# Designs tried in a protein design chat: VHH binders against Phosphopantothenate--cysteine ligase 2. Part 8

Target 1, 323 residues: Phosphopantothenate--cysteine ligase 2, of Oryza sativa subsp. japonica (Rice) (q0j7n5)
Amino acid sequence: MAADPTTGGGEAESFFRAAPPLRDQDRVAGDLADFVARHSGSGGGGRLAGVVCVTSGGTTVPLEQRCVRYIDNFSSGQRGAASTEYFLKAGYAVIFIYRRGSKQPYCRFLPEDSFLDLFELGEESDIQVPESHAAVVKTAIRNYRKAIDEGLLLKLPFTTIFEYLQLLQMVGTAMNCLGRQGMFYLAAAVSDFYVPWESMAKHKIESASGPLNMQLNQVPKMLFILRKQWAPSAFCVSFKLETDPDILLQKAEAALRKYGMNVVVANELANYKDVVVMVTSNGRTTVRRPSKEDDVEEQLIDLLVEMHSEHIMQLNQDVHKLT

## First folded at step 4 (VHH)

Design v6 (from b11c with S56Y; framework vhh_lunsekimig_d3)
Fold by ESMFold2-Fast, scan of step 4:
Structure v6 (fold): chain B 323 residues (1-323), chain A 119 residues (1-119)
Amino acid sequence: as target 1 above (323 residues)
Amino acid sequence: EVQLVESGGGVVQPGGSLRLSCAASGFTFSRYALYWYRQAAGIERELIASIYRGGYTNYVDSVKGRFTISRDNSENTMYLQMNSLRAEDTGLYYCATPYWTSGKYEDYWGQGTLVTVSS
C-alpha cells in the first residue's frame, strides 16, 4: 500500500489496519482471485463481454463492537439485483457485492414478509408452488443455477461499512489485472461517517442520564482510491440519488469530475424505477422504462455495455481527446 | 503464514519425465488458484501452467500436450507432470499462489526446485 495523502492512501491504510478482520477472509480472497483469473484473457475458455463488479444494498455503521445498535444507509438492492441479471444476459461475468438481506438477482419477485405464500399443500400434504408462480420460479431457478454453475456469478455478502470497504478493496485490486475489460457499477448506498472500531463500546450502550455523544469520523474517499490505485483502467459507473430534481444533474456532473467516473447515473428518489439520466463528459442520455411492467435497467445496461465496449477499444478515450 | 514447498526436481535425459510436487500450508488451499512458474538462466520468470477451482487448467504453448498440472485438495498438494522434456525446459520451477495479505494480492512463492535436462 502507498502512504500518499494526495490519493487518500494514508487514510485508507489506517482504516483497513484498524478495521475488524473480515469474516472468512481467506475463503473470500481465494474465491475472488480464482474467479478473476478464470475470466482474464489468458484464463477464459469463452470470450466474455467483460467482468463487472456490481455493488448493491446499503451499508451499516455499528455503534458497538458486539453490535446491537447501528446506523443504516437503507437501500432495497433493487437496482443492483436487476442490473446483475441484465449484465449476465449481456455476456458478462459478475462479482455481486451485496448487503445481506437485500434483493437478489432472479429473486426480485419474492415477497419479503410472505415466504410461505409461495407454497401450498396438495391433496397428500406435498409441497407445491401455486400455478400462478410456478413459471416465474422455474425461470429464476434455471437462470440462477446456470450463472452459478458456469462460474459467471460470484456473490460476496456484507453488512457493515468495514466489510463493504474490505470487499471493495479486494475486488478492486483483484480486477486490476483485467485492465479496461473490468467495470465497476457502484449502486450501493455507502455510509459517509463511521465510528472507529477501537473507539466503540465493546458491549451494548446503556441508557444513562445526559446526552449520548458519539464521535463519527469521515469514511476515507474510496472512489479516489479505486480510480487512482486499485483499478485505474476500469470503466467506472457511480450513482447519484437526489430528492431535489433542480440540483440532481448539477450534483451528478460534480461527482463525475470529482471522482473521475466514466458515467454517473442520476436518479430522483421519487421516480428512480421509471427514469435515469446517464451523465458523461460528452453529455447526458435519458433512459425511461416504457411501462411499469418493464425494467429501466434493461436499456441502461444495454447502453453501458456499448460504452464499455468503446472503452475497451480505447475509442471513447480517443473521441474525448478530440472533442 | 502461507508456505509452499516444491520437490521432485532433478537431472533427466531429453525425452524423459519428471513429476514435481508443491506441498502447501497456511491457507484454504481448495479456494485458491495455483501456478507453476519457470525461470531459466538469464530469462525472466515465466508462468507455464495454472490450475483453478473446479480443475480448469491453462498452459503456455511451449508446454501444451507435454505438461499436466493437477491438484489434490485433500492433501493440500499441487503437481506438475512433465513429459517429453527438452533442453529448453531446464530451469528453476516455482509454485505460487496469489494470496491476500496486508491489503493487497501478492504472489507467494516456494523456494524453487531445479530441473536439468542434460544429454
Scores: ipSAE 0.220, ipTM 0.653, lowest interface PAE 4.4, mean pLDDT 84

Design v8 (from b11c with S102K; framework vhh_lunsekimig_d3)
Fold by ESMFold2-Fast, scan of step 4:
Structure v8 (fold): chain B 323 residues (1-323), chain A 119 residues (1-119)
Amino acid sequence: as target 1 above (323 residues)
Amino acid sequence: EVQLVESGGGVVQPGGSLRLSCAASGFTFSRYALYWYRQAAGIERELIASIYRGGSTNYVDSVKGRFTISRDNSENTMYLQMNSLRAEDTGLYYCATPYWTKGKYEDYWGQGTLVTVSS
């Protein structure tokens, strides 16, 4: 049978058919196809370690088509932003699907309150960067511009669940031609429930008429569609973030089996900067940062890069046996 | 709707030169990778040259050093300069771009332009 409620094949098709048009779809489609084609070297011996799609930040669920209100799955984007820096350092090309306003690669040091705090005026009203920030800002600019100018970082913004899933579909299908060279690093906090676009109020919901009753539909399970249709040979990493440590590892192991992930990274909200647990079919590996000045993402990405390399080598051996 | 229109094909003597043009409409040209393919009698359509958004290029070995792909984003036009033409270069030349439509990427093709290297 083709129908499987847990895989969401028919649900996914209905979702995309009913979704609002993706803003800047033409630009995104062009940029993405160019980016993937540039890095899909023939002969299996590409200069890159691989191509990774990193998702980062939280999705919103709009309550009106002309949206004033939304439900937000909060995430700072710290994990995805830091991981993108380390993937670039490891020789990857990165497609960064990110929530507008979330942490950006190379910009994690920026003041959260005011961009203008980065600057001061000199005696002739020239713009200057204070000495305390100058070195960090210059390094950020150099690293960011190098990644963009060398075509190693593609940034794709989203705000809503509709934008996020349309981007994930587009990136997933584009990356399918990379086979096992592709990796998905799914660190975004994704909404489980949404209001269908066509069922949504066109204008602001008025509060004058008593209690607000909302019917939310379950978001289709796109991890199944990614694994079965969009990029079945890719190396897939998903995340489980919990406030309750007692259920975290059980949920991570369940997700590994249910969605066919290669790795599930389990972390608690309270200590996600300090420690993560990588869950695989071969067991669990705990990754801890050595100090508060270090990123846990550095060792995490090093280990994932090693696992991905093994995944790529396995395909080459299997193809020779089946040819 | 994406449209690609090739021009500049014709008959040329061996060792001669020819410049193909591909005029594009219906998409944001400057954001897309663009390709030249060649279809000769009895062989599958092959990718001859690629030009990426940033201006980097790639060529199949048989045309490297003889053909030059370029793009003019202000005119929404891609070019293929063909030098030192050989009989084996005879074929239909297509410009193409990967385009997202109906939930998938498909290569969109021009109508093709015929290049005949005379003998």
Scores: ipSAE 0.125, ipTM 0.620, lowest interface PAE 6.3, mean pLDDT 83

